# Designs tried in a protein design chat: VHH binders against F-box protein At3g56470. Part 22

Target 1, 367 residues: F-box protein At3g56470, of Arabidopsis thaliana (Mouse-ear cress) (q9lxz3)
Amino acid sequence: MVTRRRSKKKKKTKRKKQSSKEKEKYQTFINLPCDLLQLVISRLPLKDNIRASAVCKTWHEACVSLRVIHTSPWLIYFSKTDDSYELYDPSMQKNCNLHFPELSGFRVCYSKDGWLLMYNPNSYQLLFFNPFTRDCVPMPTLWMAYDQRMAFSCAPTSTSCLLFTVTSVTWNYITIKTYFANAKEWKTSVFKNRLQRNFNTFEQIVFSNGVFYCLTNTGCLALFDPSLNYWNVLPGRPPKRPGSNGCFMTEHQGEIFLIYMYRHMNPTVLKLDLTSFEWAERKTLGGLTIYASALSSESRAEQQKQSGIWNCLCLSVFHGFKRTCIYYKVDEESEVCFKWKKQNPYENIWIMPPLNLIDLPLFDHRI
Short names: E, the ipSAE of ESMFold2; O, the ipSAE of OpenDDE; V2, 0.75 times the mean of E and O plus 0.25 times the DockQ between their complexes.

## First folded at step 9 (VHH; framework vhh_7uia_1)

Design v4 (from v1 with E61A; at its last look DockQ between E and O 0.10; V2 from the best seeds 0.00; counts 0 for: pae E 10.1 > 2, placed apart)
Fold by OpenDDE, look of step 9:
Structure v4 (fold): chain B 367 residues (1-367), chain A 124 residues (1-124)
Amino acid sequence: as target 1 above (367 residues)
Amino acid sequence: QLQLVETGGGLVKPGGSLRLSCVVSGFTFSSYDMAWVRQAPGKELEWVSDISGSSDYTYYADSVKGRFTISTDNAKNTLYLQMSSLKPEDTAVYYCARVDYSGEYFEAPTFDIWGQGTQVTVSS
């Protein structure tokens, strides 16, 4: 009885090698190699980079790594129609649209150290705003005239931050208001008016070494020292009266510069002699780049040779719907524009971006 | 109505002098930059001189620099061009014009209002 051992043929279940092709079909962008992801992200505008950073941790890391440290000022354009703000980086020629409903009805007054001073003419509210972090620091209310200029000394995060404005100019008196960080109220100081009695409005204000310098439309320069509660009108005048358009005052490392231009002339650079309080013409910007706007101007000595934006006057330009900048090389005898467009001073301003753009708020996807 | 009216043109000998006037009506004279432009027979319009509304800035073409002087009388709403050391090549119709800054671009000066012009002839 030959027990035929039925050799149970082990059916080798051919595990169908699910073809590597099916795994390819489900490759989401999440599974991209880091290098490729970075390549893709590098092509995104800042806005989209920020959005992309919210996708996942890997994307976040890739996005952050590609965020360039900007050392040059950005231009903010303020929309007239909505609560949107357009940021423009002239070095990269990139723009980003931001929306700040919290600033509805507000206008910009001044910019320094990455902060905007914002004013609401309807509510008389004044606040500091950081467009990069969306931080707000409210100030005591203040009534301001439409053309009234205001400045501050440094970031409101500093206890040394001081706000300054001339609230009234009468025939006999000038009224100044200052606000120190953590103060309960505005300090009011009244001084005798020593300005020339002919249509003086303050157009430019800069802070340098504890002093506010105030330039009038007639070229008079006044100074206010908050520490001394001292106001004085300086005898020095620019050689020529600059027009209202194309006159910019800025501070750099304790030095005060006045830049102005008119038709058929190159920009004129004046440096204030702090001893004689006279303006001396400079033939060169000395390596400075001036980012000029009607309300405030920034200066940088950085040689961004790669962008071509150095040793020049940088001005905002509106071309239809496009926001851009023009650059005047002061050291070069270049053709200067013959026509200067009148601009609303509140439509744009220069602002210093943070060194780390990581701190940019995530765009509220709710819009 | 916005109007510019030039006067003072005429015939003058080489080396002579003329004073052109432009009376402005219909707008605030001091609020605008004003210019003189000329056109010689068979030639294109040539910018001659301009002055800021505040009268603080004056500019001249190289061809007339040192010979011509632009000025204003705000009380009379009048623009002037004092021409001296006139040359035959200065023969042209001279136009007073208001500078237009309404454009969006930084461009060469444009003018939105023109006078009818006044003839200046420099001949021996």
Scores: ipSAE 0.006, ipTM 0.309, lowest interface PAE 9.7, mean pLDDT 81
Fold by ESMFold2, look of step 9:
Structure v4 (fold): chain B 367 residues (1-367), chain A 124 residues (1-124)
Amino acid sequence: as target 1 above (367 residues)
Amino acid sequence: QLQLVETGGGLVKPGGSLRLSCVVSGFTFSSYDMAWVRQAPGKELEWVSDISGSSDYTYYADSVKGRFTISTDNAKNTLYLQMSSLKPEDTAVYYCARVDYSGEYFEAPTFDIWGQGTQVTVSS
């Protein structure tokens, strides 16, 4: 029922203007040794990588391979004063200012697969928004409390996309609402409340291996399996209480990571043992980079970058509003601060850009 | 009738030990995190230690780590601070306080209920 808005036009560069010297230059580059070709391509910005991928099949394969390796999440900031938004790539220290009047009155809930889940608390409207394509996918309305979290499993363009939220917690019961793509309405499920009673709110939600993991402010981890319609509170607790000065949770290749700090301690990284459901502290990320923000987080296995943004925790907000864009190396117990903006944790979120970024409206340079 | 009452302060020589007690009334003790906070003469308040309501987590300021131990007795609704290897720098009024999490996410918690304090003096 939703018609996607896409650009019907691609700017085409005619090759009529290439000279014989330009053809000879291209033949010379095609003949480069493979490892030298990879070195040259690895130094290209994304825009030039996309352009280079049109040269020949060999270059296309090299560019696409290296493009995936060098793509990192961007941090998006939501201005409260107008319909303006800022995308920031800390790895290249680039930004882009955007205007999305489509999102007037909306706040962000979650980010995954290049999509934002947006909610308007005045109209109860819910929609997916892709800031790179400007595609918009409306969802059925739902009332949400101000502190209620919502997450989704994958891009809304997939028929397997599932939205998940916990709508109420009573003494005896927890109420969960889910929405599958193409469903008529929200599905409501009620389960026994197996949580401890002391100030439980759900602060972090991740989807991994077909299930939602939900972490409370008191360190309780719960699981919802939508295929079984099954809810359970898992036995493990972190050795230190999460959530007081920042708590982030993310997934990478089926593994669950928790990041927190308390009262001026350094960030602590924990990994969940999916068999015992016990948390173990990690003294190294082993080449993994975690991009943490309050509502959702991203992770990537990356090689070393010149900027130093690899194999570390990239925190969008740290220690209240005093510090932003902190990069913490767990194995060195050291940090680098790229002060970006004063902001609260609900005004920004990490998002993964698409591979074909140069052809998207975001980089239309008619300004 | 909501009260925190500290006892156990006094004069002690350097290297000595002291145990502070805080009897809690008027709220469910195990539902709240509790803290010790101190103020030396002419100085600002200094956080000393926290304990979670479930008693699963304890935290200490670097200045007291390894010397002080926070604990609870839920049957007596009492919070304790066992102090050892006391130094003249530990001289302060010690307050029992209830931790308040009503503030914003990513901010350090504040304290909403305070006792009247008990004086600890470490002197030769």
Scores: ipSAE 0.000, ipTM 0.305, lowest interface PAE 10.1, mean pLDDT 74
ESMFold2 (binder alone), look of step 9: mean pLDDT 81; pTM 0.820

Design v5 (from v1 with V99E; at its last look DockQ between E and O 0.03; V2 from the best seeds 0.00; counts 0 for: pae O 6.2 > 2, placed apart)
Fold by ESMFold2, look of step 9:
Structure v5 (fold): chain B 367 residues (1-367), chain A 124 residues (1-124)
Amino acid sequence: as target 1 above (367 residues)
Amino acid sequence: QLQLVETGGGLVKPGGSLRLSCVVSGFTFSSYDMAWVRQAPGKELEWVSDISGSSDYTYYEDSVKGRFTISTDNAKNTLYLQMSSLKPEDTAVYYCAREDYSGEYFEAPTFDIWGQGTQVTVSS
């Protein structure tokens, strides 16, 4: 990597070496203007970015900033038979097999802000787990049905973290349970169902702009506003083509996206109109990549279109007997190139890794 | 009686070609996804190729893509695998199988009906 300042400093250093040996401080690259430093850092592979971040505070801040922009979500696979876990970074095609004895007997509920919400269906224990730091935050116990979904609003390190779950006790009523951080107990609220009688379960929950959006298996969208303790069914119904065998829903900067999956057909991509609460089909994700998993999904805006990772669904799929992860372009007419079937929702989930990977116990990149 | 009968295996030199056939009886052939699966000596089963019941969609394992072609003849209730540019690594028993998608979740491929297999040997 070359800058204008490096060239001038090298010439001056040679001539002044004999006259200023004791005063030479090697400050030449440390004091680069911010724009030039960022240009140099942007051309480094990750390994060299990490090394450069150790140079000084200014370089650390620049390297970390660019590192976050280039970081993709990771996929966690959960073993059914032990407490082993596989972290997979599809952008680097790297695996890491881990052992989390803290999670023995637990299944995943939701992922947000680098945290997993985990539930033990035998003991009714709930906890937050950060697989990158191994931090664990226990929550009060709660009984949930097998297919009952739970979500949370933000990291449990925040005093505003709110847990949310919803279920139907009878066909006429919806039961909502919430837990606000530092509360003594769960709050239970009961509302008239107002959903169509033919729904069986809630398939997707996302938190956006202070409210929880809940999608049923029949395509009804409901909203819970925890600040108002208010539940309502929204009017829009997504156009669902026959033969759908799974869906994903996610939020990005206030926008809500819904994707219906099919075994042999291209996915249907829908965007919620936040004024009318009606769904509109889209040919593109508007430069967004969605990392899709059954219980929660991650999204990322890609700035570098030449990388080929934009307007994509990133999916865990079976290719014959082998589970793999693919990027599927949304904005192209092409032959369907993979076979997809709804997978066990507790088998995997996407999570965003933290900013400072090298300082974590799971990753030792010292060279 | 539900039956899948493979034929067309044999000995072939590297770079050669073979066409495997699987004759189907006892069910409506066009209503089911069908697969070719192989097992090399001392190895686990390896999926090779799938075709949808409508025959509109074909899928291939990466190492055979561009060399193998799956097809059907619905009038004869027969599934085919055309193998070209054969390599010693393709040596295996080749099975045809009917896919079972009746489970709630797809954990691993499930097949409810299998043929007896046909041996393919690629050697100099």
Scores: ipSAE 0.242, ipTM 0.670, lowest interface PAE 4.0, mean pLDDT 78
Fold by OpenDDE, look of step 9:
Structure v5 (fold): chain B 367 residues (1-367), chain A 124 residues (1-124)
Amino acid sequence: as target 1 above (367 residues)
Amino acid sequence: QLQLVETGGGLVKPGGSLRLSCVVSGFTFSSYDMAWVRQAPGKELEWVSDISGSSDYTYYEDSVKGRFTISTDNAKNTLYLQMSSLKPEDTAVYYCAREDYSGEYFEAPTFDIWGQGTQVTVSS
């Protein structure tokens, strides 16, 4: 009985070499260069960012890196030729180009709390614009002179937001216009002109503790209290200044600072004594970082030690085609390049970015 | 060859007017900031006025504000300084100069090209 040992032919399951072509089909975003990955992730809302961070370590790192809380102002450059806006983050030394066709013909007037005040000289339209969200809040129309300065007290999303401008300075009278949130019309107030008669234009305006402080090109300081409808020129002797666009005024926690830029000189920092209304020179910023621009200046006490941007004066610089910032260490008397050039005041401005850029449509390629 | 040539200087009475011209050759001045600088006898060089290449901004020394006007004609590649209400203290050699961008922006303004200068004399 020849037990025929049935040789169980082990069917060698030909593991089909999944053709290299199928590997090409699953191009997973896992192998994207970090910069591209970040670009993609940057377009995700926070919720999706969080989800994306769970994909892999690389994605996690990329996602987390984009969850950066920005504590320092950004610089916006306004194109003269198109509706493009260049955002510069000095902390990261990164640029981003944005396009806002809706702002065609508009110039910037002021910046505060992450909002731009924009004006169209052709249509006399005035609006608040958030470059990060593209939100617009229209204001009543207003005719403005080219060199007329305007300021606002806080974000337009606040009911306490107040717009302020000096519309006319004559020999005898000063005309002020204010707009309160939800008002129907501009309020006009007329005051006797008590300014010195020599070439007074308002160049800097800051809001502090319910009062607008207005600096003239001659260094005279005036104040307007909207609550009291009160206007006054402060008696303090204005410090000598070289001219327009060489001064920046900013407010920080109720204190008012003035920065003088001189050709061939280091910047001078002055602090206003609110009792005597006199300017006193400061040798130190006391940990304050001032982001200075012609229309408005921001101040921060936060130290970004990693970026080296702390306790310094930050100025916008246009070098050729490169837009960047210069940092002057006031305390260290750092090497100041004395080439101070007057800039078009409407070419750039500092703006506070939102805390979370992830939710920003900044990378919307549709624009 | 890079060249700046000033013209228009002369003798003028107090209160008079002069127009200085600076013809630029060898480069396009619209790409550079241009300046007028003056030197009075026994004094240092003094910046009088400058204009951006794009003509977006102008600068005037305080002493000349309201009296002097800087302008450009791109088609002629010419820089101008219109001077009015001239004073004896305006007496100087006036130079056209191209600003040097090679330096750091916060350095003292430097000029890389100068004209030969034109004499302006304001005298009664």
Scores: ipSAE 0.024, ipTM 0.351, lowest interface PAE 6.2, mean pLDDT 82
ESMFold2 (binder alone), look of step 9: mean pLDDT 80; pTM 0.810

Design v6 (from v1 with Y32H E107Y; at its last look DockQ between E and O 0.04; V2 from the best seeds 0.00; counts 0 for: pae E 16.2 > 2, placed apart)
Fold by OpenDDE, look of step 9:
Parts: structure tokens; C-alpha cells; sequence
Structure v6 (fold): chain B 367 residues (1-367), chain A 124 residues (1-124)
């Protein structure tokens, strides 16, 4: 009667081995190192990021961590050889490469509110481009000289967007072209030239409170009021400057700042008195961070205490093969790296990133 | 051996022209920014002009803008400074120098190699 007991023990061991193999198959993605997980998640579009965040706590944390709100401008480097664009986040000290074949032959003219104004000197095409969404808004064609500066007032998605450029400066006359949103054509205005007869080229343009401010290479400041179709040269004496590409002009909450770069001295910060139209030297930025580039400069009052980038002048530099920035603390008269030098104005520009990192083209695998 | 040799200096009348040359040995222009620096009697060293290694970018001090032209001939490893409309104020020893970017301080020009200098005298 003893024989029957042996058979039951063998079946229990096979079930345990199958359960361990099934557990091993499902564990493959859960046990990814955090850095690899983040890397994978960083490649997901927003929709998939959201889905991924529902997988587990670890994935959730990783997904949310990549939904970073950008509070500071990014730097775009433009390749001379290809259609590649390098984005640099100074706060995170991260670089990413983007490709925009649609911008082949284009050069950057201006940046504001997250948009680039792009120009093709061969086709005379002008367009707004959002590098983060790849949206494009074409403008009427315009012939532009190589050194001609252009600016716009706000994002092209606004009906109030206005393009501005000085197309000609002669001995007697200045010609201005403006383009209003939804207009069919450029508006041309001609004014008497009141600039001093010395070599005057416009190097910096900023829009503030309905007015375009234009700085010449000689330091003269002119203003154009589109609403009044009014042009004037301001009476203020231009400060001495070392030369072209040695200054940056920016606007912040109605205030206009000018930064002069000298090879033999620390940068000088000037603020425009809007009553007297005189420049006054400032020893402090008052908590303002200025992201300076030759074509356009951004300013932010937000304190990114964590990044150490606050209340300073931020400049692009190239160190070897690395794109980076130098930071000059105006208030502390911190040292500026001598590695800063004159750059091709079309090689880089500051741009405001979207609030959500997920909106970056980096997350669009269709590229 | 790394060497810079300036030539072309001399005596010239106001309004005259001179062309300075700097022959470079021991390195290539394409890898370094070059500059002309001058020192007038009793004055500090003055940065006159510079050119990038790629020759894409040039700088001129305001006092020489429109009158001086900096250029390079890579095949000859020679840096040039064409000076026109010379003024008495341009009287100085002119030095060719290789710009040193290893330094950290923006407030002073730094050079790691200098020539012996060439005298330019502008006098009536």
C-alpha cells in the first residue's frame, strides 16, 4: 500500500521555475539604471512620456523629471558647414544637436519670444521659425544687405507682431521697412537722415513699449515709432566704444541696457535714461541676467540660484570643441575669460525655450 | 623654434603708407589668432588690430579704423598690417604677437609669442 506517495513531489518544482522565468521577463525594463531610463524617456514624445509615467514609481519620477520648466534662455549655435544647430542650456550645461534641412541656406537675423527670424540671402526669403516646434511662418520676400539688421516686436503668432528694418542709409535719407502681421506687403517709409556723417551702420535693435530703438556702430541711438510713423535720432552723446560687435543692447520691462565689451577692461553696463535719452553707467545689474548675442540679447530677472546664473552677463564662447558660456558678475566685477572674442554675428543667438522641455524637438523622433 | 619677425617699419610723412610684415615660424596661422600691438614712447602697450586664425574675423582699434588693414598669407606664414593715411600719433614700435587664449583675464591682452618689433615713425 506504500507506493503512491512519491508522485506528488515532482509537480511542485516545475511551477516554481516557470514563475521565476516569467518574473525575469517583466523585470527587464524595471531594473534599468536611472540614467538609462532617463535617456530612454527623453526620447519619448509627451504623449508617451505621460503613458510611461503610469508604469511604475521609478518611471513616473523619471518622466516627471524630464518635464522641466525652462526659465532661462538657450543658446543656439549655427553650423557653417551643415544644417545642424546646436542648442545649449547654460543652466544645465547640456548640449543637443538638431537638424533643420528646411533652413538650408538661411541665416539668423533676430530672436525673440522663442522665435527665430531667418533669412535666405540667395532666395530673399524671410521666415519665422520656432526651433522647438518647427513651426514656420513665411514673410514677404525682402532683399537684405549682409550687415543689415532686422528685428521684430513679438511672437509672430500675435496679430501685433511687427517686423522692422532699415534698408538704406544715404547721406540724405533713411529708408525703413515694416511689416505688420497679416499685411500683404512691406510698408516703406523714408525719413531725412539726421545721423552724423560718419560711418553709421545699425548694429543693435530692440523693441520697447511700441518703439524700435536702433543703435549705430558709432553709438548713436535712433528710434522709430511705427504707430506714429516717426523716426528720430536721440540727442544723447554716444559713449566711446571699441568697435563693431563690442556691444549688446537689450530691453527689460521698458528699460534699455547697453553693454560695452572692451579687450582691456571689464564690460561696462549702461542704462538709457528715457527722459534725457542719455546713457548712464550702472555698476549693478540689479538682479538682471543679460544673455548677450550680437543680433539680439535676452534679459531675465529670475534668480536661478541653483544654476549660479543670475545677476550676470552671459556670453557665448567656444572652447576647443565645446560650446559654452562665460558669466561676468557685474556687481562683483568678476573676471571675464579672455577666451571671449569677436564672433560672427550669425553663428549664435539666444532663444527662449518652451516652458516644457517635452516640447523640444529632441523629443520628436520624426527628426 | 617659435619665432615672429617684423619688418616694414620706417620713417614716413604724414598721410603716407607703410606695410608691415610679420613672418611666423614654428606654428601655423590657422591655429592661432594674431595681433599687432604698438607702443608709443612713454605710453602703454596698445592693441591695434587682430585677426582670427581662420581669417574670418578682424578687429581694429577706433584710432586706426578705416586706415589700417590686417591680413594673412597662410602660404607664406606672414601676417600683414597695411597702414595708410598715417598720422604722427601712429608713431610707435609695432609688434607682431600671437594671441594667447589660455589666460583667464579679459582685461589684459595676453600673448605668448612676440616679435622684436619694428619702428614706425610718422614725421613731417
Amino acid sequence: as target 1 above (367 residues)
Amino acid sequence: QLQLVETGGGLVKPGGSLRLSCVVSGFTFSSHDMAWVRQAPGKELEWVSDISGSSDYTYYEDSVKGRFTISTDNAKNTLYLQMSSLKPEDTAVYYCARVDYSGEYFYAPTFDIWGQGTQVTVSS
Scores: ipSAE 0.012, ipTM 0.305, lowest interface PAE 8.9, mean pLDDT 82
Fold by ESMFold2, look of step 9:
Structure v6 (fold): chain B 367 residues (1-367), chain A 124 residues (1-124)
Amino acid sequence: as target 1 above (367 residues)
Amino acid sequence: QLQLVETGGGLVKPGGSLRLSCVVSGFTFSSHDMAWVRQAPGKELEWVSDISGSSDYTYYEDSVKGRFTISTDNAKNTLYLQMSSLKPEDTAVYYCARVDYSGEYFYAPTFDIWGQGTQVTVSS
């Protein structure tokens, strides 16, 4: 770190003058001009920033002022071989490696508001987990059929949090289970199966304006209104069927977007018309960036175009031994064909970091 | 016995029209999704269109949308593909197939029953 630029600018001279005392050396190093300190701190990974903030009050204040609250989602990767995982911030290209033995045997099911919904398919255990605070909210056990999905409406700390799942689909019936905050047990509802095929699974679920929208593997869109205990299959199918390599669905400010991915074609972007419940194809994302993952996706309105993250799909990739992401530009001048491979849905998910990262247990400066 | 028999292929000039038929036997036609898939000389199989078993929904590959129409006649157990504004790049063997959603939906629907194919040639 002692480059010609930094070694020659005060540090080397102060170090030589203060080599007689350890306490005296740290005082002069601490008194670096604020602009130089901020430049150095801005180049540190988050772990080292937290360690630097523990040095003294002056360094703490400089480190805190440079911990820019990230408005973009982070990507979390789950290890196949142990209970470790990585948080990846694509804007800073920084990783944080963590270990949660309490999640052994669990897989991720959904992400919203900084919380993960975790499910053990062997024991039927279900819990909410916040990887930033390590808070855990256990739920009553739940059985569901293979490959069905779960979702929730908001943070489990909210009194209005509602969990939703389709636990089974049979020839004649669909079984829905919901769990409302402060409930003692799951509420079970059984509806006639109005879907076209017996092999339907619900692979994409979003919550918007009090309603769960559920997309099947065959392209049918269904709606569950928990306030009315109402279930129905909506009219219309997307102009291009989910014969693609995969799809993503997300909500932004009451609007619902569906993205079909293909092996040899550009993605198809669709927006749901909330009046007719028909899908309309779009040429752009309308200024949004969609952080896409198989179980849930995040969206953000980007405030500046010069960063290059405007009208983009942000997709996880494994390049060599590095885990990172790419930004796929979606605009009407794009004629790009890229090769996307569907990944195991439980390998990664996007999660929103908290607005205030200071003094979080996950980022304890002692580690 | 499960059978799909395509007919209606032939030679047509660019801009012309052609109607393919697929007679289905051995299963309830209206309970299964059906598709048209084509293969041009030296190229991979390409999904063209499919129709839901109830005939409530139709889907088309982008290059044929607005030119091709998939339909059924349940009384005759027959699937149709009406092709108009034909282009030389539409030249292919066209197959009728039953859609199978049981295994590989996310990589493309698979097809468990195929017809023999019918040749469509668009040439002046």
Scores: ipSAE 0.000, ipTM 0.141, lowest interface PAE 16.2, mean pLDDT 73
ESMFold2 (binder alone), look of step 9: mean pLDDT 80; pTM 0.807

